VHH binders against Mitochondrial amidoxime reducing component 2 (Mtarc2). Designs and how they scored, part 26

Target 1, 303 residues: Mitochondrial amidoxime reducing component 2 (Mtarc2), of Mus musculus (Mouse) (q922q1)
Amino acid sequence: GTVAWRRTRPRRRRQLQQVGTVSKVWIYPIKSCKGVSVCETECTDMGLRCGKVRDRFWMVVKEDGHMVTARQEPRLVLVSITLENNYLTLEAPGMEQIVLPIKLPSSNKIHNCRLFGLDIKGRDCGDEVAQWFTNYLKTQAYRLVQFDTSMKGRTTKKLYPSESYLQNYEVAYPDCSPVHLISEASLVDLNTRLKKKVKMEYFRPNIVVSGCEAFEEDTWDELLIGDVEMKRVLSCPRCVLTTVDPDTGIIDRKEPLETLKSYRLCDPSVKSIYQSSPLFGMYFSVEKLGSLRVGDPVYRMVD
Below, E stands for the ipSAE of ESMFold2; O stands for the ipSAE of OpenDDE; V2 stands for 0.75 times the mean of E and O plus 0.25 times the DockQ between their complexes.

## First folded at step 9 (VHH; framework vhh_lunsekimig_d3)

Design w2 (from l1 with D56R E103Y; at its last look DockQ between E and O 0.40; V2 from the best seeds 0.00; counts 0 for: pae O 9.9 > 2, SAP .726 > .668)
Fold by OpenDDE, look of step 9:
Structure w2 (fold): chain B 303 residues (1-303), chain A 121 residues (1-121)
Amino acid sequence: as target 1 above (303 residues)
Amino acid sequence: EVQLVESGGGVVQPGGSLRLSCAASGFTFSDYALYWYRQAAGIERELIASINSGGRTNYVDSVKGRFTISRDNSENTMYLQMNSLRAEDTGLYYCAAGTYDWYTGEYFQYWGQGTLVTVSS
């Protein structure tokens, strides 16, 4: 049983200040694959959920269990996913579609996987989809794994061993947090500095917020969206994945990352966390489970 | 060439103290999180202490209050002060330096060769 350590913070009557509106919601069923836009989502302690599909609960791995991302295989961003009640349909350029059951047999093999130096389990999705990814990527043999809620996730303690002040949470295959949020204004600001404009998909957020000032999200500590309460974890340090064109799968390894580095570096006081990575977007944990939808006001919770 | 060299190991009586050192070279020491691991005979290697690049420390419960990890970036050296040593502290002690490359998304560690600590009466 996923012991959701819900620290019931005493519900002090917090004042709500609207800071924006939800303009877009994306779920990424398979890590590094194309996002699915949704109108409504449940926010769980481990991230967003639509029906039976959960954000980043699937992942492509090498045969040895090591994570594969668009950093290594940028064409992964071209894999589109259609959500159905009991199935995922995958499509990619030059490939026939493949249909996967959301629920896997318990007899399917469990792999020891590794993400960013941490171990986590994953249930094998079968040979058919493994071959599909192998044939699509054409570089080496791959497997698709699914996280099972009966498995132990990666904990905050493991993810951030020196950051004891962070809320306790677990994640499956997200990089570091359950929810990723970016404002439209921040993207607009970035694009004023770029020759080639980029769209929000470059950054793969779960929630996009409109109606705020550029980088105002950096100041948000606690948010109420719909019925969901969330707490800031960290800023999102950006990596080379942001240089993957979501429409072509081509990686240029420079923009928009270099531009971000020019003006979005972290404060020296937190360099131990972010190092030289520019910051764009915010990570949140879910304090109160609930649902949110596109169009919901975003409130900052103020004491 | 990246090098981590442990020193300071030896034989000590229960209740005694040792100070381990790990001298690093060949990389930007200040950018790395530093770790002390130990491996007792027949037991898997375990992380016992860490210090991040900002100087925040973490300890496993078994060494908490007895061991102190520290770093000197000017000397490219990590230390482990071990006090109130116990027989169960016997093992090979390894220093490691790790970093997460946010650019590539890769995490890696450099390792020392280890130094033997023996706590015996």
Scores: ipSAE 0.012, ipTM 0.260, lowest interface PAE 9.9, mean pLDDT 91
Fold by ESMFold2, look of step 9:
Structure w2 (fold): chain B 303 residues (1-303), chain A 121 residues (1-121)
Amino acid sequence: as target 1 above (303 residues)
Amino acid sequence: EVQLVESGGGVVQPGGSLRLSCAASGFTFSDYALYWYRQAAGIERELIASINSGGRTNYVDSVKGRFTISRDNSENTMYLQMNSLRAEDTGLYYCAAGTYDWYTGEYFQYWGQGTLVTVSS
């Protein structure tokens, strides 16, 4: 029979209000390890990508598949990564550099891993890099695993069944969402309250925005940046990981976290989501894929 | 230590109503999301209703419009008002309370022992 073509449904009338400018873009290929600053990035439904290097698609695990982060092993933040065509080059204090291929042999073991209460798979990156991390960290045997988009990602809605309004998205090894954003102004405000000033890298955002007021990002629901549309998921709750100095790998365990707790706690109505964790920065899911770059205007899409 | 105790189950005719209660102790009740699950014989537990710390509710399609979840933080008690009951609603009803600990990265949930609801003519 005949099939009637249907037009895409019209979007609601929306206006764009510029709220700032992208001042920095970071990709963190290995969870908890040092970030890589880039000037341009692709934004996929699972996070930022530069070439074949993807945000938090690699993770250090214990032999049983449980994640390890800079909360347990603060020196992970000192592992630096050089972006290369088909390879990652890792460097760390006291270590010879190691090179690992981004494309792994299909025969490598696939681990059942666990992080933040959710199961996820990871392909073993081989004995050489596993030994490298084990030698660097010294506390136990560790392995490196890599996520592949053919694998099932983590769906954070499973942790919050009562929050049915959350978008249905998947992540590899990020804590919660594909994209994490903070404004420069929010950091400036925090630093006025601290004896020892901290850098944005303590907070590990993917996108940093300049040109707005402090904590204005708390109100941003839907954003257009470059070709990319993003929708707010949750505020970013902060834990002791924010007290790891990204330059020294020393964990303070108190600051800047205690200061954040003094003025950034959630409203009681959402305590079931955040409890006593202070909020700093925002998590976003990706509604429209595309590219973005440093210098792009950041628009809030409003009704 | 932590306790969740259900009550209010029983036998009822199709089309009837029951009100379940879940009395909680041993944790800060107002800070938790609360849930009702049900389990038919031989079947895994299924989530049927939830209410967050701010009172926002959610339901599975099979109970929408018939069941109402509510919480009384001053009494540390959660309720499930069940109207227009059907034979398919027969099962053990469990209350649960859960939260995600962002410090440790772990999700945890406390459970009650269950109360039986039988819908039979």
Scores: ipSAE 0.195, ipTM 0.650, lowest interface PAE 4.6, mean pLDDT 88
ESMFold2 (binder alone), look of step 9: mean pLDDT 82; pTM 0.805

Design w3 (from v4 with S30D; at its last look DockQ between E and O 0.72; V2 from the best seeds 0.00; counts 0 for: pae O 6.2 > 2, unsure alone 64.9 < 65)
Fold by OpenDDE, look of step 9:
Structure w3 (fold): chain B 303 residues (1-303), chain A 121 residues (1-121)
Amino acid sequence: as target 1 above (303 residues)
Amino acid sequence: EVQLVESGGGVVQPGGSLRLSCAASGFTFDDYALYWYRQAAGIERELIASINSGGRTYYVDSVKGRFTISRDNSENTMYLQMNSLRAEDTGLYYCAVGTYDWETGEYFQYWGQGTLVTVSS
């Protein structure tokens, strides 16, 4: 049973201040693959959900269970996903489409997987899709795994053992937290510093917010969006993945990451968390489950 | 070369106290999270305490109120004060310094060789 750590915070009458509007929502069914834009999403304790599809509940792995991301295989960002009621359709350049059932047989093998040094389980999606990814990437043998909600996710205690102040949550294959948010203004600011402009897809957020100032999201502690209450977890430390062109799958390894490093480094007091990684975007946990839509106002909850 | 050296282990009676030390060399750990692990016989290594660079601490439930992790950045040394020791606290105690490389997605830790703590009557 997914121990929903419902911290019943006493409902103090919080004042709501609108800070922006939801302009875009993306779900990433397969980690490191192309996002799917949606108009509405459910926000669960483990992240976004659209129908039966959950954000980053699928992951490409090596045969030994180790995570594969666009860091190693940048062409993963070119894998597009179409959501259906019971199936996912995958497409990629030079490949025939493949259709996967969302619901897997219980008889499918469960693998021990590893990502970011932590262990997590994943159910094998079968040989057909494994071969599809293998044929597409052409580097080594790969498997696709799916997280099952009956499995134990990665907990904050494991993710951040020295950060006891963080709220308790569990994630499947997301890097750090259930929800990733970036403002449009922050992207605009970044682009004023770049020769080659980048689009929001470089950063793979779940929620994009318009109508705020650049990096205002860094100040948001608690948000109400639609019926969803969120709480800030961490800033998003950016890595070389941000240098993968979402349209070509080519990795630059420099921009926009170097530019970000020039002015978005963390405070020394939190260097143990972020190290030398620049910060762009915010991670949130879901405190109150609900739904949100594109166009919803974003409220900051102030005591 | 990065090195961690634990000290302070030994044999104590139940209810006794020990103070473990871990001295780091080859690097400064002031910006790193610090950890204490222990491994009892036949049991997997477990995290028992941590302290981040800002001084915030974590404790596993079994040691809460009894153990205290601390750091001295000037001495490049971390400590584990263990009070009210129990037989179940017996094991090899390891200090570690670790972090995520967010750029590569790799997690790595530096480990000491361990110091033995034996709680017996």
Scores: ipSAE 0.022, ipTM 0.373, lowest interface PAE 6.2, mean pLDDT 90
Fold by ESMFold2, look of step 9:
Structure w3 (fold): chain B 303 residues (1-303), chain A 121 residues (1-121)
Amino acid sequence: as target 1 above (303 residues)
Amino acid sequence: EVQLVESGGGVVQPGGSLRLSCAASGFTFDDYALYWYRQAAGIERELIASINSGGRTYYVDSVKGRFTISRDNSENTMYLQMNSLRAEDTGLYYCAVGTYDWETGEYFQYWGQGTLVTVSS
């Protein structure tokens, strides 16, 4: 007798080519709010986590559940977040600080929310923080919601079925993918084209890589960093949110976005994805979970 | 104003063929992905095929190998060639165009009126 074969092959043997070094790691707990720089992070299938602080697991919504970002409310970028003893502490100019628990009562209302063309749930963080954001932004009533690990996430693949290279992954409130990466060289190149130099924080990456050429990350398909393996999802399309100064909360509406449009538009064959949005930075999904840290070598996995 | 007009539906025997057309206007046709959806009685519309701006296609398993989506950008027209039709293919067929506006973070989708395909002996 012939034995039934289960054809299981581990990952195809790959050569590792170092392309750079992790120079910075950021986590943005509340969408559009100020990021937290960290030296080490866990990389989950839903994005970066440091302790109980998770990337874009909180977002501000209108009463009807539609997302609010710094595109509509630029002053969101000035809201700073710290973690202490299972609580988030929020601070913003002209406001008393507010503290909210990371673990919410299961009885709190679950909102039907919508962002980036997909439905997602969010658990209400309570009236106190809702009033805090409403007082800070002053334009209408707002609420804060939190993604819960028992909830179903979003996947961009549902919007682009013809894009076979997209992985099946889910995100909470990130725009598109669990991890966003930009090289320092790409920012340096952009800044040579601008009258007013901008900081990396305008672009809100999770991982910043040094030691490569400008826009080299456009070619990075599969990466190994620390214990983590990642695969390219999409280029990051940029919008007017990129023009919000992270230090002042003032939206320019023109730069650096217009300069990016002059040299970073997509190939016509993928215009159905990106339209007229310029591309800066790369989105990745997580193929192998693990940890990574500032100073880790960044490897491409190539044939 | 976005408009999509389907045509080519009809009654056909099992194993037969039909070609559906979707004439589009009111947007830059070349820049968008296009979709065919099917709605059988009592069921939600289901995506069956799509084609992106570069011509790359997608099919659900139930139609793969039998249906072919294509586009003619010079005529602003999308097609669905349907071969080896089965009774289960009976339904109202819609063309659609969708766009994700990265500026607003909203997804919009526009639909045609549909064309009826009936596969019956």
Scores: ipSAE 0.357, ipTM 0.733, lowest interface PAE 3.0, mean pLDDT 87
ESMFold2 (binder alone), look of step 9: mean pLDDT 77; pTM 0.759

Design w4 (from v4 with G98A; at its last look DockQ between E and O 0.05; V2 from the best seeds 0.00; counts 0 for: pae E 17.6 > 2, placed apart)
Fold by ESMFold2, look of step 9:
Structure w4 (fold): chain B 303 residues (1-303), chain A 121 residues (1-121)
Amino acid sequence: as target 1 above (303 residues)
Amino acid sequence: EVQLVESGGGVVQPGGSLRLSCAASGFTFSDYALYWYRQAAGIERELIASINSGGRTYYVDSVKGRFTISRDNSENTMYLQMNSLRAEDTGLYYCAVATYDWETGEYFQYWGQGTLVTVSS
């Protein structure tokens, strides 16, 4: 039967300090394309998922399998995606919309792709969407590929071979980690330093946190959000991609990157990791799977 | 003292329905997310549904469309309506809450003892 009550002892004693509230959640199904704002999400070991759609499980590649990003093709940021149960609908300026199934035929070719110097698989999404991207970008032939969880992703050891202390995780097409987080306060602070203000979409975070101090996320190690526990990987180094205007697809190549370089360079002791890249936002791995949503309190977990 | 008491489990045929209840006390019920977990014999507990303080719900794929989580903050009670039950739904069903002890700053996760659901042909 039914028992009157039960007290559960946690695996270890943890203190919680609320540091903020989730103000925005973004999923970016196709790498470099426009994000989708969602009110709730599952957080898997390979990143955020809404229904059958997973963060950065799709990627535009050249015919030889090499990755294409908004750094090379800035107009990718204008490709918008509508989530449906079993389909993605893509729209872009000057293009008829295209609908592609999330579940691909098992007979579709699996490409050997190259992403940031690492090999990774991707299943071809078919000729129709390949032609769509080729017509949109106009510079060469492109294809769309999809990762699935039966494939081997890029592991911590491959991403950071000299950082043996980092926890193990695996990613599909995200740059470096399953989850990327920035605070609103960090953006507000950056904007006080800029003539032309930028919005959070320049930085493509998965989770935006309100209610903390600027750059406080630099200090966060273990977080509890909703059901989900996350552990810090590293700071997010920024490159010229951050200068692509998400509304126009025009790359500036200078701002906000040059301003970030003036105050966000790493300490010399970790220059081997970050080199000359400025740091803005944090990468996290997922330690306890679950769900989270806009409005959830964000807690630091301390011992 | 946090207390969670599940009820409503039983034996049901495939395709049947059950409604589980979780009566809660010892914390400010309306402030916390609540969870249903399921444990099959010999397997670790798995999250199957959650409902946060704002009333938004989450379901794993295997139960989505068949199970409905809800809460009644005036009665300090959470529910799980389970429809279209299948053999693989057999197991112990636990409600859970995680609380923050404002006096010590410690995080605790509390469970009930579980209520058994058996789907038997």
Scores: ipSAE 0.000, ipTM 0.118, lowest interface PAE 17.6, mean pLDDT 85
Fold by OpenDDE, look of step 9:
Structure w4 (fold): chain B 303 residues (1-303), chain A 121 residues (1-121)
Amino acid sequence: as target 1 above (303 residues)
Amino acid sequence: EVQLVESGGGVVQPGGSLRLSCAASGFTFSDYALYWYRQAAGIERELIASINSGGRTYYVDSVKGRFTISRDNSENTMYLQMNSLRAEDTGLYYCAVATYDWETGEYFQYWGQGTLVTVSS
């Protein structure tokens, strides 16, 4: 079973400093597909949850189990998802909608998948949705897999073997961490430097925060939102995926990534972690499970 | 039971100064961080300064070097000295306290009624 990584920190009285407000919450049921905007979410050890739907617990893979993302298939960002009770409804341009059960039979095949060089399991979602993605993308045969809590996720130790100071957590198919956060002000700042303005969807955050200064989120170590406590893990290193237009599925491969590279490179002291990737957004782990809502104040916990 | 009452607002010319006060009651004043917020017309309320129980201060960039937050624990009063005021500083200023109960996992926010600051020529 999935091991919940919780650090038992001495609970001392801490002060709260409001640093912003939750302005948007996004869940991405399928990795690289469109996000679903929600007004409320649970935060679990492995990421956000709305009902039975968990953030990035579904993933498109090749038949050999290798991960497929919008880096390789930019049109994945055009797949929209509707949450309906026990089902996901998928829609994409030129396709008929397909409805998937959230709960899969235990008899469905489990695949060995590969994500960013690490092995992880995924339960097959069936031939129908496999064919749907295959017909939509028209490049090769694909499968859709689902992570479930009976499987072993990717641990911090495997994700960051040289970073022993990081808190322990486990993820399914997210790139790096359970929660991704970006401020509106940071986006505004970026857009002052771009000819073509980009919207927040380019960066696929879980939580958007308003009311703070640009890149103030870089300084946030421990946050309280709603009744959720979270701790900073790392900055989000950006890749070519940020150059995929969320409305068209067209990949630019240049902006806004090149602009970010011009002024958001990491400190040389942490180059081993981020390399040449510009930093935009923050990764968090969940220290105390709970719920948060759009409109909730974002507090920094300070000594 | 918790009460916060702001005072000291008014009309001032650009470059002028004001001193805001926040009188607090209903809690152990010295044990909590305190905050100043402001809200301009049509804009979301924003944090501009804070002071923790130990006297550590925080300022948003737009007020750094111009505003000073302080507290007098003996009087249960927090202050905001505002110098070199600008038109963009116009707004309703609020004092606040926020607490977190580690045992229950609950947080609490308390606000004053606000005091209006108008910077105009």
Scores: ipSAE 0.000, ipTM 0.200, lowest interface PAE 13.6, mean pLDDT 90
ESMFold2 (binder alone), look of step 9: mean pLDDT 84; pTM 0.814

Design w5 (from v4 with S53D G54A; at its last look DockQ between E and O 0.15; V2 from the best seeds 0.00; counts 0 for: pae E 12.7 > 2, placed apart)
Fold by ESMFold2, look of step 9:
Structure w5 (fold): chain B 303 residues (1-303), chain A 121 residues (1-121)
Amino acid sequence: as target 1 above (303 residues)
Amino acid sequence: EVQLVESGGGVVQPGGSLRLSCAASGFTFSDYALYWYRQAAGIERELIASINDAGRTYYVDSVKGRFTISRDNSENTMYLQMNSLRAEDTGLYYCAVGTYDWETGEYFQYWGQGTLVTVSS
């Protein structure tokens, strides 16, 4: 993917309008597993990083390389992760903890994996953690794989074939973009409509913004947060995965998704992109690399 | 604009065959994975078959051995050959392109309008 650096782009007159404040930053090292709240993060062109740990650079796969998510195995959301300098420590209900080295032997098998209909590589994390996940989930044999930056990721062109106007980027195991953002106000509004209230963690955002109106993030195009510039990709369409309770691992299959469908469907002009999926939160690419932290003001860049 | 147009649906007797087509435009067809979904009455759409850009195929158990997905990149067309049709195969069949993963249910795919298949005597 191509990221335009601030110094390599002609300066143009910009106005900054503060739209909010970063209230939370989440990194999800293993796709579908519990996130880690951090105070500071580096933003790379492939997503958030804290030390050597990268957002969604690990995923659970079946033996044939197909991705496994919390829709199939809801209990994945209960796998908690502790970040250490060179290791991840995993814990789950009823399991002894396991420690996973971030740097894997180069001799470990590289799997041909399938994620959201696209092929992607992943290096096997070894038999111990594979057995750990298999014992935890109990339904079939599972393996854990890790992406590294020498591997080909999924590009904007493959993710969004008809949206040729989108900026170039590349992702490992994130769904569709390097960064996912939701406002606190949007969640508060959703919760006023629900019988059973839900937490932000149902939606797995990387950045949570406070101090704006509900759904205001739908209008945000270019953002400056700390040293980082981000550009809107598309809205985030939601599916039944959002009905998995992050505290219990129980999938509802209906709520909050059905409520979102009642008021968050797309405008007809973009139905070819989103179809019948409700929209909640926004996807962003990283245009200028840097760092950001909880408490940083969020600016919309306008001209 | 991405367009996906299904055709080839119709009424067929049990044990019969149909071949569905999905004509695609608005994207570089050869670069993307393609999918067939079906929707029976009162049920959510379900993935039944897929084919990636390298030709690797996938089928759900209920259609394995009876259905064959294929693609013709020179015609920008995907096909679903359906043999040994059963009453439970009745439904609206959609083609899709993009990153919708049938195992996750996460949606970022483009869809056609569907073609109806009815299996009855």
Scores: ipSAE 0.000, ipTM 0.214, lowest interface PAE 12.7, mean pLDDT 85
Fold by OpenDDE, look of step 9:
Structure w5 (fold): chain B 303 residues (1-303), chain A 121 residues (1-121)
Amino acid sequence: as target 1 above (303 residues)
Amino acid sequence: EVQLVESGGGVVQPGGSLRLSCAASGFTFSDYALYWYRQAAGIERELIASINDAGRTYYVDSVKGRFTISRDNSENTMYLQMNSLRAEDTGLYYCAVGTYDWETGEYFQYWGQGTLVTVSS
């Protein structure tokens, strides 16, 4: 069972300061596939949820259970997903659409998968969708797996063994944390430095915030959005995935990553965490479960 | 510098046993997945066994029940115990280690030079 980490934080009367507004919300049902824009989302301890669909609870894997991302198969970003009550519809260039049930039979095989050196379980979504991805990518045999709440997620202790000060949370297939947030102003700043402008989809955030200064999100420790309270975990270290064009599926391997490296490297004091990866966006954990909507004010909680 | 050195290869009769070793250096051994590959003449290199950092093992069907992969993190060494050897097991055996580089988002493997196993009557 998903160990619900009971965070007994004393309810201190905190002052609220508005720092921005939610301008966009994305859920990514399948890791490395195209995001789904939503107007409202539930924020759970393990990430965003829209209906029965949870953020990054599906993942493409090799037959041996190893994770496949847009780093290796950049065309994954072209797989679009339509959310229905009981089904996901997948579409991709040159493919017929395929419909997947959100709820899988318990008899479906559970795989041992591997993400970033850590083990995690995934239930097989069946041969049909496996063949679909295999036919689409045309490189090797793939499977689609689903995480369910009966499985054990990846814990903070395993994700960041040297960072004992981090709050406890659990994730399925997200890279690092339940919620990823970027401001519009940060993107604008980045684009002033680029010959070819990039859109927010390059960075695959869950929440986009407008009305703040560039990189102001780096200073946000605790946020209240809607009725959700969230706490900063880490900055988002960026990798080659940011160089995948979300519209073409072509990987550049250079921009905007090189530009980010030129001015967004971490402080030497935290190099053990981020190494040489530039920082763009913030990771948050959910302290108080709830819902948020596009248009909601974003408040910083200050003592 | 990552170094992998295989040893233990040789000539054996069908039904015989060999134990291959791969000594690793230049990296944190415990953080890597470990692999044994083999390449027969005229055939593509194939994965035959693996063990991850958590000790989970994989075997190709043709070696199941006969081969055992293991790791000794204290010695930075991986092993392949090969029992009930067959003529079709003849080939060059490679050890490999793999890790994910989260900065680049790439999976990297390092390879040994290989050790020859010949099963013949």
Scores: ipSAE 0.008, ipTM 0.280, lowest interface PAE 9.3, mean pLDDT 91
ESMFold2 (binder alone), look of step 9: mean pLDDT 80; pTM 0.779

